# VHH binders against q84jc2, part 245

Target 1, 232 residues: q84jc2
Amino acid sequence: MSKMRNLVEEKFLEFYESWVIQLELYLHQLLIAHNNNTMSETELRHLISKLTTHHKAYYTAKWAAIREDVLAFFGSVWLNPLENACSWLTGWKPSMVFRMVDRLRKSRVVLVEAQVKKLEELRVKTKFDEQKIEREMERYQVAMADRKMVELARLGCHVGGESVMVVEAAVRGLSMGLEKMVKAADCVRLKTLKGILDILTPPQCVEFLAAAATFQVQLRRWGNRRHYVTHS

## First folded at step 15 (VHH)

Design lh38 (framework vhh_8fcz_2)
Fold by ESMFold2-Fast, scan of step 15:
Structure lh38 (fold): chain B 232 residues (1-232), chain A 126 residues (1-126)
Amino acid sequence: as target 1 above (232 residues)
Amino acid sequence: QVQLVESGGGLVQPGGSLRLSCAASGFTFSDHAMSWVRQPPGKGLEWVSGISGSGGQTTYADSVEGRFTIIRDNDKKMVYLQMTSLKTEDTAVYYCARYPYSELWEYLTSGSFDYEGQGTQVTVSS
């Protein structure tokens, strides 16, 4: 139980550090591709595919880990305090990626009217899906204040096997609810990412992915530097 | 205002057939994978079948594979469950359910739906 929690955190920390190193390598490739007009559409699509596969690998590992211990993702040990402060339901807020898309409007590769319309439709749908999850989270938090939860908390203060069993069952139920909400949020993230990439041309996809990866890498670096300053 | 309205349930003899319908409104239907789930008397919810937003991908629970067919009509905003060779164990309230994403439905098969309807009763009895 407690031992399984520590193993999940350690295993995912090891995975995440390797995943970020590989993201930085892909970011380097994206920046080269963005500045190089000699790459073919096939070569650009191959690079985009590598990034898409890399992000899917993250969610595959995450979903395996949350099945074992979803609470490890609330206040994650593999993230610095700044990264944790910027998290919405264990990850990036889906609608925020449209800020990265807004940069493409001022780019050398101009978005056509049809793309602008499709991106706006996707933004509205993403915000709708986001609000549904926020309502579920609100209902979950309200349920925690329910009379039955207060009674279970009182039982947890008693010494005895019976109270321990009842509290453990309740905690398991809460974890299952969180797992479902986290998976729902991650599905909106993947839907939003795929939707954007399906609308954009390969050069625009490269520019978008470079902007997103740059932000993720820089946020980590800024958070790490501030932590060192605090310790000094 | 999202709505899912199921219909087509009823009493049928073993070996019989039924077609369930689900009418969707209040959202862009083709952006969502759809599912049928059922709740037998005195048991929990059991996932039955799923179909992607485009209709290009379908999946079925082992217990119904080869007997049930899920189809959708995006123009009419309908999803259907064609049931054949019905068994007494198929007796349940059948719910139409919406997934939040059109293509990640494989992971959502064991997960939660973001919306479900009121259900339609199917009783298989001689």
Scores: ipSAE 0.000, ipTM 0.157, lowest interface PAE 13.3, mean pLDDT 81

Design lh39 (framework vhh_8fcz_2)
Fold by ESMFold2-Fast, scan of step 15:
Structure lh39 (fold): chain B 232 residues (1-232), chain A 126 residues (1-126)
Amino acid sequence: as target 1 above (232 residues)
Amino acid sequence: QVQLVESGGGLVQPGGSLRLSCAASGFTFSDHAMSWVRQPPGKGLEWVSGISGSGGQTTYADSVEGRFTIIRDNDKKMVYLQMTSLKTEDTAVYYCARHPYSELWEYLTSGSFDYEGQGTQVTVSS
């Protein structure tokens, strides 16, 4: 509450940079595990657990930050312009991970019929949840242009006790609405990720996580090659 | 002003049962998912269980699934944790925690709950 936007942005930038460095280290371990059949199931499960814990740490930090300033996550300064262009409600689009799953069907590790059926059921549910959030975001954007919001914006031009209180309450409501929407999107992301990992075997999980992390790291690398400067 | 008051803790034998209660006031109870979190001696906070604002969805940490049940009564503004088959590892101070919204999935991260309860001690010892 006493923190300015730049402070929240700077703190999360520091967190995110270290988080991505650790992701790259885990990606290296995933690629070694994927290319070698020498790791035990116990070792693979431990590696998968490290990645799961790492992603949970990201959402722990994110939700703490959005409680303070949700707007920092719309056009994030810790992401390059390419990463921002590929964002859907402040992160990856949940249905996109099924493209990584489709690569598993073409890999050396074969999916059994029961897994294919469960993955398709999860894909359908994920798309449904995603579309529901998109409709809610559309309603939110339309409500921003509603008569009451336009009138409240006009009242903001007048300094007076009642007017100031009403405008501040409306602004808090808008921020809370966005926070709810971002958390809804993050929930779909986490449920989709968990669902996929629960369906796949440990070697398939390693291959999936390696594909996902490779895409994330390469997208950042490609965007950074343009020497884009983050906004201060 | 948000208030959460826990009760029901105590000393219990391994394999025993306890029911924890949390009385909420100062907010629209059904608009918030509620969780139980615990802090074992010398360790950090651990999320235990969550329940959506409507009570329609419940979720449990792997360590307690099948042993604990979370229930809420929106009319009485109460949330409960029924604990069975208690283990020495369950020894902790248990806190009632409020989430910002009614959807349960907001508990998925151990550091993102908003809680104000003083806690209730559960000791599992022979």
Scores: ipSAE 0.000, ipTM 0.222, lowest interface PAE 11.8, mean pLDDT 81

Design lh4 (framework vhh_8fcz_2)
Fold by ESMFold2-Fast, scan of step 15:
Structure lh4 (fold): chain B 232 residues (1-232), chain A 127 residues (1-127)
Amino acid sequence: as target 1 above (232 residues)
Amino acid sequence: QVQLVESGGGLVQPGGSLRLSCAASGFTFSDHAMSWVRQPPGKGLEWVSGISGSGGQTTYADSVEGRFTIIRDNDKKMVYLQMTSLKTEDTAVYYCARFPYSELWEYLTSGGYFDYEGQGTQVTVSS
């Protein structure tokens, strides 16, 4: 079992490092496209499609991995401490992406009133979906802190194989609950991303995706380079 | 100080080949993904190809995929673009590019700033 868990972490580490490197290469494309007024709508849509396919590949790989070991995604070895500190249920917090959307209000490709209204409606809906997930997480945390679960953990440490078996079954149940919760959170992420891209024009989609990729690359770079504030 | 110096351009007939070179200095070369971008006559900058810092991953614009190969030599601080089966549509000034990670947000705000696009190298594909 522990061997299987180690393999999940190794495989996802290899996948994620490759995925992030590819995201950085796509970011270069987005940055050049963002400042090129001569690109056709077809060319822009093709680039947007590359990015959406790339994100879908991430969730496909993630969901396969969490089926095997969801706990690997809480305090992930492929993320630096800063990336882990910024995680909400194993990924980006959906409502935070609207900070990047706010950037578009200042872009050279002006948002029309109808788009602003739809984006605000999506923001409210996203916040509502987050609250539902957070309430489910609260229920999970309460269950973890439940007196009976604490007692089972204690018994597993001091008594023979029967108590160990009961503790193992309880942990398995908790892991299955976490998997469902992580998938629910990822569905909110995917709905939010799709919703934003559906509202925006292709040039605005390129700017949004460039901002999102910039944030991901910058956060990883900051975490990897982190130094203590003191000159020591 | 960051510098990128492109070379290797020239006049070539359709179906011909050229190798472009980019000499980099003033930064930790292996820590940065590098790109080739081009500007055809009368058009804006078009992204052509990219390569990861290690050289382990590459990506290409659809218009050049299968015809161009990007490679790097981190010991020599060089990026190359091997161009084959050249078409008249490939006529452009070619630049190698690096984006300053610390200034990516500023780049998005300022519109079009990125690290040390050099003088470029002219590629002309004509009969």
Scores: ipSAE 0.465, ipTM 0.792, lowest interface PAE 2.9, mean pLDDT 82

Design lh40 (framework vhh_8fcz_2)
Fold by ESMFold2-Fast, scan of step 15:
Structure lh40 (fold): chain B 232 residues (1-232), chain A 126 residues (1-126)
Amino acid sequence: as target 1 above (232 residues)
Amino acid sequence: QVQLVESGGGLVQPGGSLRLSCAASGFTFSDHAMSWVRQPPGKGLEWVSGISGSGGQTTYADSVEGRFTIIRDNDKKMVYLQMTSLKTEDTAVYYCARFPYSELWEYVTSGSFDYEGQGTQVTVSS
């Protein structure tokens, strides 16, 4: 909705601030659960479900917002400069979560051989899917410099409504292409997250989710508190 | 040094009400999310409720939803837990806990969670 285009950033900023605050509250709950050996499997699965639902809520809101303005997610106003600098196609790079998985090898709960094998298989597949998206993004960027686009940019200097309409149609097409790539990247993220949680035991899931949320919260706090020097 | 001092516990009958208080010092109180956690006899720590640094957002464990209310007063550096419709299973030592920003990786990596407060005992019995 074009009437809401300038408001998309404001609405998602409000959503994201609330979502991150809720993530911090869930993280505190995860940390307490991680240090409790008396919790039942049912209680642990319920907590894992709360986190899974919370992440699904993020992607539901994100996909609604990118339908209206995908460009808002490239250089997002609700993220600090450090978070934006660490972003890969508007979010975390899927393969990076295996760094959190590596932390589980040093946990109080050791991964069994069957889990290690499945996690390595998932890691290889995730990197393959990630590289496929990177190739598609490269093709998209190259298309910006092909003869057709150069000619279209030249026409944008023409005095007349017909030129303006052609440029607007091209920009709309480019935005739709970006939307598809962002959704493809998010699908890899969700598939990777689900895959890890399906392989891990409930206590290992709690530890993994705590590690992932800790990284996200700390990155945000570090970026918000540190003063950066910008050179022009 | 960081200090959390809980108070307000006691003996109460089922269906009764009680208000717990936590006085915080030694850190920038409004920058930290706070939680109430409890340890029933013979069990580990159970998370009860959490509140954001501003007080604008709260979360509750399913077992206490609709019965407990977490509140904070940043000017007084206090967090409270208003408990109503108390049940025998609410019997526990209650602790307030700060969100450990500076020690997050230590808590995740060590598998150890230490709270600064001594706790306050709540006993619900006839």
Scores: ipSAE 0.665, ipTM 0.872, lowest interface PAE 1.5, mean pLDDT 84

Design lh41 (framework vhh_8fcz_2)
Fold by ESMFold2-Fast, scan of step 15:
Structure lh41 (fold): chain B 232 residues (1-232), chain A 126 residues (1-126)
Amino acid sequence: as target 1 above (232 residues)
Amino acid sequence: QVQLVESGGGLVQPGGSLRLSCAASGFTFSDHAMSWVRQPPGKGLEWVSGISGSGGQTTYADSVEGRFTIIRDNDKKMVYLQMTSLKTEDTAVYYCARFPYSELWEYYTSGSFDYEGQGTQVTVSS
């Protein structure tokens, strides 16, 4: 492994690689289940529960890691450059998941009008929550340029010594702010996922989870290939 | 190109044991997760078990957990399904499956599966 990685990065890389391998195994199970009309509702619900638990395990591990080093999640070493380029506040953009839902509307198994209405309401709510977080991130960027922060940066560059302690305290405060922002974004992700699964029937949940997992796995593979010819 | 050859099926009594084998060729075996799926008489396909490329992770369907064990030998390019405490409900044609990385999206969007193996029949009866 790279000697330039910190302990949080090394530990989470090991976790994430294992987590993605398990996601691929669950995806294969979801794909088989999607083509089998004989599975009971109980069996489908248990499979959905396994995927839900798997995603919750990711956020449990992530939240423990960001308490130690939130900055490790910006430009993460366990993600390839394509995955990093497609991330929104250290993960998937909640509103974009509705593109997977829109595919279900065009599937052979149709959504009833009541489901379509609830999904539309959830989509609108998700977009508003997402925009609120984007405004908070903008507020952080403005605060970085605040008079006091500019003064601390000048002091750190020109005086050194004891001013380093003050600058370090300020940077720690900024990192705590980012941690809160990332957790807020993750809460929107989890609420959006739960909301969709609560609206869909078990077979529709399997199709949705298969679509989401397929996209996530496919994006990782495209980025990991690193076999593209760049030319004019 | 890719070939999967299943063997080891047969007739066994309830409570018996049987080991299925799958010989793989035409691809880098250790780079791919492998699965066993089955089709009982008159029913659709059901997923049974999966194993990661390294063999470090395994998963099982609830109906077989604790009774079946999936193992692989990457040097021999083999994947196995060790079945114990067999029940009449385990009667099915068993298929060895590889889900190629490039085709996961196609499997999802097309709604079709092409099993790369011919299958092996397992019959559990007294």
Scores: ipSAE 0.321, ipTM 0.724, lowest interface PAE 4.3, mean pLDDT 83

Design lh42 (framework vhh_8fcz_2)
Fold by ESMFold2-Fast, scan of step 15:
Parts: C-alpha cells; structure tokens; sequence
Structure lh42 (fold): chain B 232 residues (1-232), chain A 126 residues (1-126)
C-alpha cells in the first residue's frame, strides 16, 4: 500500500503539488481572458508567456530530478493511479493535445484555412516523432530484459559484495538509457506545444492553453476523488 | 445553494487604498481556489487575482502585481483583496469568483459564471 519515498520523490512531490496548484490559478486567469474581447494583444501575449514559463519550469525541475532518479518517474507517487494509467513515457502523449486543438474549430474565433493546414502538418509530424520514440523504447525494453537476465544469472553464481556492485552498475546503465528516452519524449512534447502556439493567434493560444489545463486539472480531480469516501 | 457576497467598495482618490471582502457559503470553501475579477466601464471581465484553496499560493494580473494582495480566511469562509496605490484604470465592479471542477468545460465553452456575486463598485477619481 504505502511506499517509502526517497529524497528525489519527496522533493518532486512537493514541487509538483505546488506546480499543479499554480496551473489551476493560471487556468482561472485563462478562462476569464478567453471571454474578454477587450484585452490587448500585448496583454494576451504576456498571459501566454506566463503559461509557457510555467511549463518550462516543470521540465527544468523534471530533468534535474530524472538525472538523480529517473525510475521515480515510472509509477510516480505524485500522480494518482488515473494519471499514471494515462501516462506515456512519464508524461502526456504529444498527439493528444490535438484534441484540444479540435476544440478551436468550435470556438468563436475561427481557424483560417492556412492555420488548419499547418496544424495538420504538425499533427502528422508529431505522430511520426511519437512512433519513433515508441520503437526506440520497445528496443530498449528488450535489451533491458536481456541484461537483467544476464545479471540475475551472475548474481546466482556469486553471493558477495561483488554481485551487489554488478547489479548497481547495471541499474545505473538502465537509468542512463531511460533518462535519454524520457528527455527525447519531453522534447517532442515541447516542440509540439511550441509549434501549436506559433501557428495560433493570441486569443486562440489562450483558448488552447485553457482547454489543455482544464483537461489536466479535471483528470487529476477525477483520479483523486476515486480514493475519497462520499460525504452524505 | 452557492452564494458569494462582495463588499468594501467605494470612492477613492488615485493613490488611495481599499479592502474588498467576499463572504462565501453553500460549498466546501477550502476545497476551492478563489479569484477576484473586475469589469471596467465598457469592457469585458478582467481577471485580477487568484488564491489556492489552502491560501498558500497566489497569482496576480500584471496590471495589479505589487499593488494588490489577495488573502483568505478558511475558518470564516472569507476571501479579501487589499488594494493599494489605486489608479483610475482600477475603476470597475469587482466580483468574487469560483470555478467548480464540474463546470470548467462549460466556462471555457459558454463564458457563463453562475457563481459570481452581485459585485462591489470601486471608483477611483480625483
């Protein structure tokens, strides 16, 4: 039931809880801004910049943490079971954000043909990059299983300090490979987000960011409620 | 029955200060982030400030950063907006708002905020 949290897990849990609470506050700002036709382009750009900076802060903290313990991000203790079930390589699946983009087709600020074309091109590229990462991860998992089996066979032949050191070296090697893979996936996420924001107008960016934040906040809320007794 | 009642508005001169209050009822107050929003004459709703359910985190619109402070008292079910160095541009009706998780998609789609109170008028003039 309970897992002992290591220092990396404790620090990132504290960071992530704070980060999500701040995202919710930014979401409220986005929702109000979305329905205000009198905001200037400068005001909208500043708000978009706040969200962009907030997401960059997440990846800065994440990459520092995975350098120390990438395994903490597989089955993360700061995510509820629903969030973990929906994770793709320690985060959101890049192609899923195009569901938020589809929302813009029903918005009061309509996408022009040129934007629709560029978004479709970006979606195709994102899916291609995503599939490439998936193939690399599958190859890594196969190699990891083979190495694990070899290490276990060696451990079975030796019951001393040397066997512990060999296992530790193997785990460090696995961690380095996973770290590179997670960073590659995060780069696809960041490129996809930047690409979308570069194509959209400031009002459309606000709506897109609001939709994305709404989904993230609701997913967390739905998952968290699963563990609480109904009050009535 | 969700109810939000704003108070504390009035007429102040530029550079003055006011403290707005919002009394909340009908929901578990500490589970919800709260915001202050305002509507200046002839403009749409502008988001001013937000505070987390615990009160541990706050955020502010650029136009009020460093001048306004949002605080809450969960025991009293109150949220406050302390305004200093008021400008003529701060003239607006101020509303206390909450964003229920069940209605986030509706807010995004329709722009309807069913839980806004009647508001409190702040007028900054010389």
Amino acid sequence: as target 1 above (232 residues)
Amino acid sequence: QVQLVESGGGLVQPGGSLRLSCAASGFTFSDHAMSWVRQPPGKGLEWVSGISGSGGQTTYADSVEGRFTIIRDNDKKMVYLQMTSLKTEDTAVYYCARFPYSELWEFLTSGSFDYEGQGTQVTVSS
Scores: ipSAE 0.663, ipTM 0.878, lowest interface PAE 1.6, mean pLDDT 85

Design lh43 (framework vhh_8fcz_2)
Fold by ESMFold2-Fast, scan of step 15:
Structure lh43 (fold): chain B 232 residues (1-232), chain A 126 residues (1-126)
Amino acid sequence: as target 1 above (232 residues)
Amino acid sequence: QVQLVESGGGLVQPGGSLRLSCAASGFTFSDHAMSWVRQPPGKGLEWVSGISGSGGQTTYADSVEGRFTIIRDNDKKMVYLQMTSLKTEDTAVYYCARFPYSELWELLTSGSFDYEGQGTQVTVSS
């Protein structure tokens, strides 16, 4: 339904379109920097800082938006169906970024043994944190079916101000639970991203961020150019 | 089929101004973000400025911010770089660059970057 978009959805759609266009411009900078061995460490660190700030701006805007309407992030109108299908708790799955780290093993800037060990430790911890959130979400969904849904269904059979207020309170409770889960997942994402960047050298950070941005841009373009007819 | 033709370079004195042009053909111009990159003598390629496909967003390298302006005209399939307050450090061959979506991954994995245009020489000297 065309009129289903609320103010939060419209505002975040505008933000996200601008944010992803800026990510693409940063990707071009990263690709040039990756292929230029004459950049100083200071210049590379400044570029990495721009990307880190850009990602933090996304989570700042996201957390403001989910405070108002967390459900907007489940089946987001600013994402195409392919991007939505690939999401894990409203964003990228943290452990997936280690596939991008694996390409650094084949890069011009080779990982040293100390970095490999730290990345493996981070991978294990990231998967552990990820599984904890998955178990929490599973418990939330089960509890919703066993308790809160029964509560809502029971109250929904009555008409009047008091019943409406109680139903609204229950719906707010459900939304707050989802907001907590989404923020927990985002904290794992940010911790994983920071952890990787702290382990890598500046040239390796540039390559990693370029790989991540390339994947994000390609996934969006692929989904937006979806063919209704297969086989040409 | 894809062609990018840069022009407008030349000799200019420090503090002067110069406008570079890039004529594009062989692709859907408005679908692509465009960048200006430069290669100073004895150095690698340096990213200078970028502009979104619509022209609604621009970004600049710190070294040129406030002095350079990137503009595009999608009807004419042109990208421009307006340079002011030129410095000797701006001396370089300037290239117009397109980053094709189908080749972004190849650009990352090849370990090399190639530009599609012939470039235009900018020399800032007294």
Scores: ipSAE 0.589, ipTM 0.851, lowest interface PAE 1.9, mean pLDDT 84

Design lh44 (framework vhh_8fcz_2)
Fold by ESMFold2-Fast, scan of step 15:
Formats: C-alpha cells, sequence, structure tokens
Structure lh44 (fold): chain B 232 residues (1-232), chain A 126 residues (1-126)
C-alpha cells in the first residue's frame, strides 16, 4: 500500500510494534512469577526492574517523536481504533490504573492498612493532577480554535505561495503547545506508576504489572479482531 | 488440537550442557510467542525463557541469563532451549508453553496455569 505517512509515524510504528511484542514476553514471565511462591525477592525485583525499564524506554522514544511531530500521537497509526478510542491525551488515563490496584485487595497477598492509606492519598493526588491537565487542555483547544479560525480567515484573503508560510507557522505554534501538554500528562502517568510501585511489595508489584499488561495486550487483541457491525 | 512435545532431557554433571526441543502442532506456530517453564522438585512453576513469534526477540529469567539460549525454527515448528554451565538448581521438569490470549486474565486471577505437554526431565547430578 502507498504510504502518505511521515517519517516520524513510520519510525514510531516500527518501535511500538517491537515494544508491544516485548511487553507480551514480559507478561508471560509476570504471570508465571505471580503464581510461584518460591521466587526470591531479588528475582522479583529484577523482573519489576525489567518492566519499569521497558516503560521508561517507551517514554524516551515517545518524547523524541513528539519533539518532531506531536500530532502523530493524536489518532496514532500504530494503535488500532479501539486503543485510540480508549486513549486520554495520547496514552492511558492515570486514574484508571487504580482499578488494577483494587484487584490486589482480593489477592492472596492482601494490602495492609498503611498501603491502603498511601494508595488512597496517591489516587486523590493523581485525580487532581489529571483534572488540572484536562482543564489546561480544554483552554488550549479553545485558544487553538480561535487561532485556527483567525489564520483561516487571513488565508482566505491570499491564495499565493506566502499562505503556506502562514499555515506552517500556525501549525508549529499548535504543536509546541500540544507537546508541552502531552509531556505534562506523561509526567502524571510516570509519577502515578512510580508511586504505586514504591508502595507495593515485590509480589504485589508483579501482580499489578501483570494485570496492567494483561489489559493492554487484550485491548490490542480485541481491537485488532474487528467486529462486523450490522446495526449502526 | 494443540500438541507440544518436549524432548532432550537427561542426566548431566554440573557445568555440562543439554539442548531441549519442543515440537509444536495444532496452531499457527509463527503467530505465537513460546516459553520454556520448569518445575523443580517440591516447588512451583518457574518461568525460564521466552521468544517472540518471529524469533526476533527473547527474554530470560535472571537465574539463567547468559547460560541459556532460546531459539525457534518456524519452518520446522520447533522451539529449542540450549542450556550451558548447568547447575544443580537447574534440576526440574521442563515444559514448552504457549499463553492463549483467551486465558490470560484467567491465569492471572486463578493461578491455574497448565501446560500442553508431558515435559522433559533434566537432572543435574552433583
Amino acid sequence: as target 1 above (232 residues)
Amino acid sequence: QVQLVESGGGLVQPGGSLRLSCAASGFTFSDHAMSWVRQPPGKGLEWVSGISGSGGQTTYADSVEGRFTIIRDNDKKMVYLQMTSLKTEDTAVYYCARFPYSELWEILTSGSFDYEGQGTQVTVSS
């Protein structure tokens, strides 16, 4: 198929496909580790470290890519439509991760009261940081709509080659603001993930990471296996 | 019907080497990541190594990293585990495993992971 995709989209598509395949391999290791009570704390911490390093590699690649073309992350070509529909500011919604944490309360290695308190404090903080970013994004979208309308009005008055420069400048301004917003959202994601892992014991971290990876892998599989919709 | 047949186990001295084989049938082999898992005497299942469907990516448990190599041959529908510098703690029944997507959440919630094959016994004698 002839491609109209830019170089950033092509490079990140290649990266993401490889990254997800590696996540699936780590998930299999997490599932076996979760069901094995004979693993040492050192072995569990090493596995947790592999997962945290893997997620950090994702954000390293993402931030390099958004520096070049942040718009590639709004309606990403490397995500299926279901994954895109479930996206919040180009990634997972931080507060939703606490649904995975709630599962740990029903596990064999239950949360102690001190952990429950710290997790609730983190949940509240994450929710407020998330809402603050949503308000900032709303203000940004309103401002961008106004700017876009002004630029379109100017462009309509001039049909020459100079209109290309004006459009490019407007798009660059839009991209810079979006890059800042996406990075802010990613910082909340990373702080939330780190906070949870810092509160949990190694066996609980393994279960949490396994739950998160299971959901991510299954969401991708569900979306890749599209249904024929007979009623619209 | 899915079938996984492990072979290549045996008795070996510490520091020795063995190559385990897994013959797969009943599913589209290249579409599935494959793993080796083991069960030491009196212990639970321990994940050893994994390989992507294409063979382009591999992952190892910390305890075997640098000593074991997982390889696959998609044309022959085979997975191999090359084991070197074997230790007494590597003594276990080794199973070739796949993780069906439909059961990932059930494996997580019930802890009831089961394997398709009979396994192959590796004994590292002192």
Scores: ipSAE 0.668, ipTM 0.880, lowest interface PAE 1.5, mean pLDDT 85

Design lh45 (framework vhh_8fcz_2)
Fold by ESMFold2-Fast, scan of step 15:
Structure lh45 (fold): chain B 232 residues (1-232), chain A 126 residues (1-126)
Amino acid sequence: as target 1 above (232 residues)
Amino acid sequence: QVQLVESGGGLVQPGGSLRLSCAASGFTFSDHAMSWVRQPPGKGLEWVSGISGSGGQTTYADSVEGRFTIIRDNDKKMVYLQMTSLKTEDTAVYYCAKFPYSELWEYLTSGSFDYEGQGTQVTVSS
């Protein structure tokens, strides 16, 4: 039902635009806090909590939307072409956040040896979990070329009631498989984010969150400027 | 050429009110989130409040939530900070700040960026 699909896309577009605008406001707060050595641990932890709550709100909204139409996330109208090109299974690639972690080695807030060890262990586990999902996605894509799926595609050209039901059942099965994989990828994202924040001190958490948000906001602005220039 | 001009500061008693103003020029005002930041005596720069380009979203530091209101007038290219129930710890130089899109990575790596405004002094004392 195309009307339901359009509704999911419209509702998530509205949510995402508001969510990104709020992220930008939090980013400015993070940038100021990052350069202020007089903030208390309590103040820093509250700021970190605002950002983690904001990210959890994104996944709450996303998981509600994918229950209705997971395919909307494989052609996201709320993302510009550059953001879509940088997506891995409908979001950021978990291992790539360790690029932001690497910046902490060059910051004024030094990482101690115990933190470096824990971050490297988390990086290895994150890459392992990520590769496991990539193998599952590859198997899923190969299954699409299976003889049974090819036959279902042929039956889709015959608009008799029984053929329509068989095709609809196949599409539901495909959507359920994609939903499972997207949720698995999001779980790796959330575990990775939580793991990093649990290892870092509050000032380091602020710097990490600022770096991550900077990349996300800049990527969106670069893609939007490219779209404007191309359209113009 | 980005220019921000703050005004409205002064001496006020605890529990009093002030309204700060920021006049902006040299950039597409409605495309930029704006913030108020402050520097108390002997402390670093503290973020106070932020407002989206459209004015549809705002956020506040815990220390000022419920007491301060940030608003903007895009036609006049103005940002305001309405301050009520002022406390002695609100004493600071207040700066209007444009979100630093072009300077985000420089800010993270160097630890600072230029504020275009001169600031406006708020002193809360009896």
Scores: ipSAE 0.594, ipTM 0.849, lowest interface PAE 1.9, mean pLDDT 84

Design lh46 (framework vhh_8fcz_2)
Fold by ESMFold2-Fast, scan of step 15:
Structure lh46 (fold): chain B 232 residues (1-232), chain A 126 residues (1-126)
Amino acid sequence: as target 1 above (232 residues)
Amino acid sequence: QVQLVESGGGLVQPGGSLRLSCAASGFTFSDHAMSWVRQPPGKGLEWVSGISGSGGQTTYADSVEGRFTIIRDNDKKMVYLQMTSLKTEDTAVYYCATFPYSELWEYLTSGSFDYEGQGTQVTVSS
């Protein structure tokens, strides 16, 4: 698994660079569509579909890659340090998107009461799902630390090939557990995005997707410029 | 300050070809994606094509796919739109556009799209 680390990282880096470039091109389309009140519902839904397909492609590629080397996604080489610092279980924190919705509500998005209620219900459920995953990850880390420490102690009593086999088995167990947790987190991300898009009208979906893409592009830009602040 | 100057428009018959040019200044050209957008008579702005800062990736509206090609020359700070098999539906004022990273959030929250160009008229008619 670990032995394939660099190959998986190289392949996903190539994929991710292309994926981000395409996201920036879609952002241009979203910004232009946002300011065009003559687009039909069919045209808007087609654009929304392009973005949802693009995000699904990311998770398809990610899940294939984590099957090979999930550890590549903890401190990813295709992300800058700021993007990595802002990551929650290898990606964006699901509840964060509601702050973006709140920002839109304070500016130009006019939501009806029924939408506000459904968004609040979704926010509560998303926070619950996040906390459940955080508790599961904590339990996983404690269990893996205990098991690995015991196995390392046992290695002191073994010779050559048996020690190698035990270590490889432990690493496979660690990787399988992390893969499961990362996929669980990604499922919460996808359910949250789908939930928001299901609640919003097509023009509001375009605004939301444009805001999300803007934030992602801005965060990458800020991190790539490596802003340093002196504290004393 | 971003300044974009479009040229190359004109009157052509259906099935004809035109090449549009956009001269850019006032920003780090190779660092920004560029788009071509158009405004048909009586309609709003319609996105046509986009090209990444390096020129390595392009994308097209379904209505122009296979007929239009977007190209850039970063040394000359130029973007081009090669248009072939033109249809009457392609009649519009064509603009090149960019969205500076520092202004992306303002474009969203103000609900306005600001681009600096006069546009170039393309008329497809017999």
Scores: ipSAE 0.650, ipTM 0.864, lowest interface PAE 1.5, mean pLDDT 83

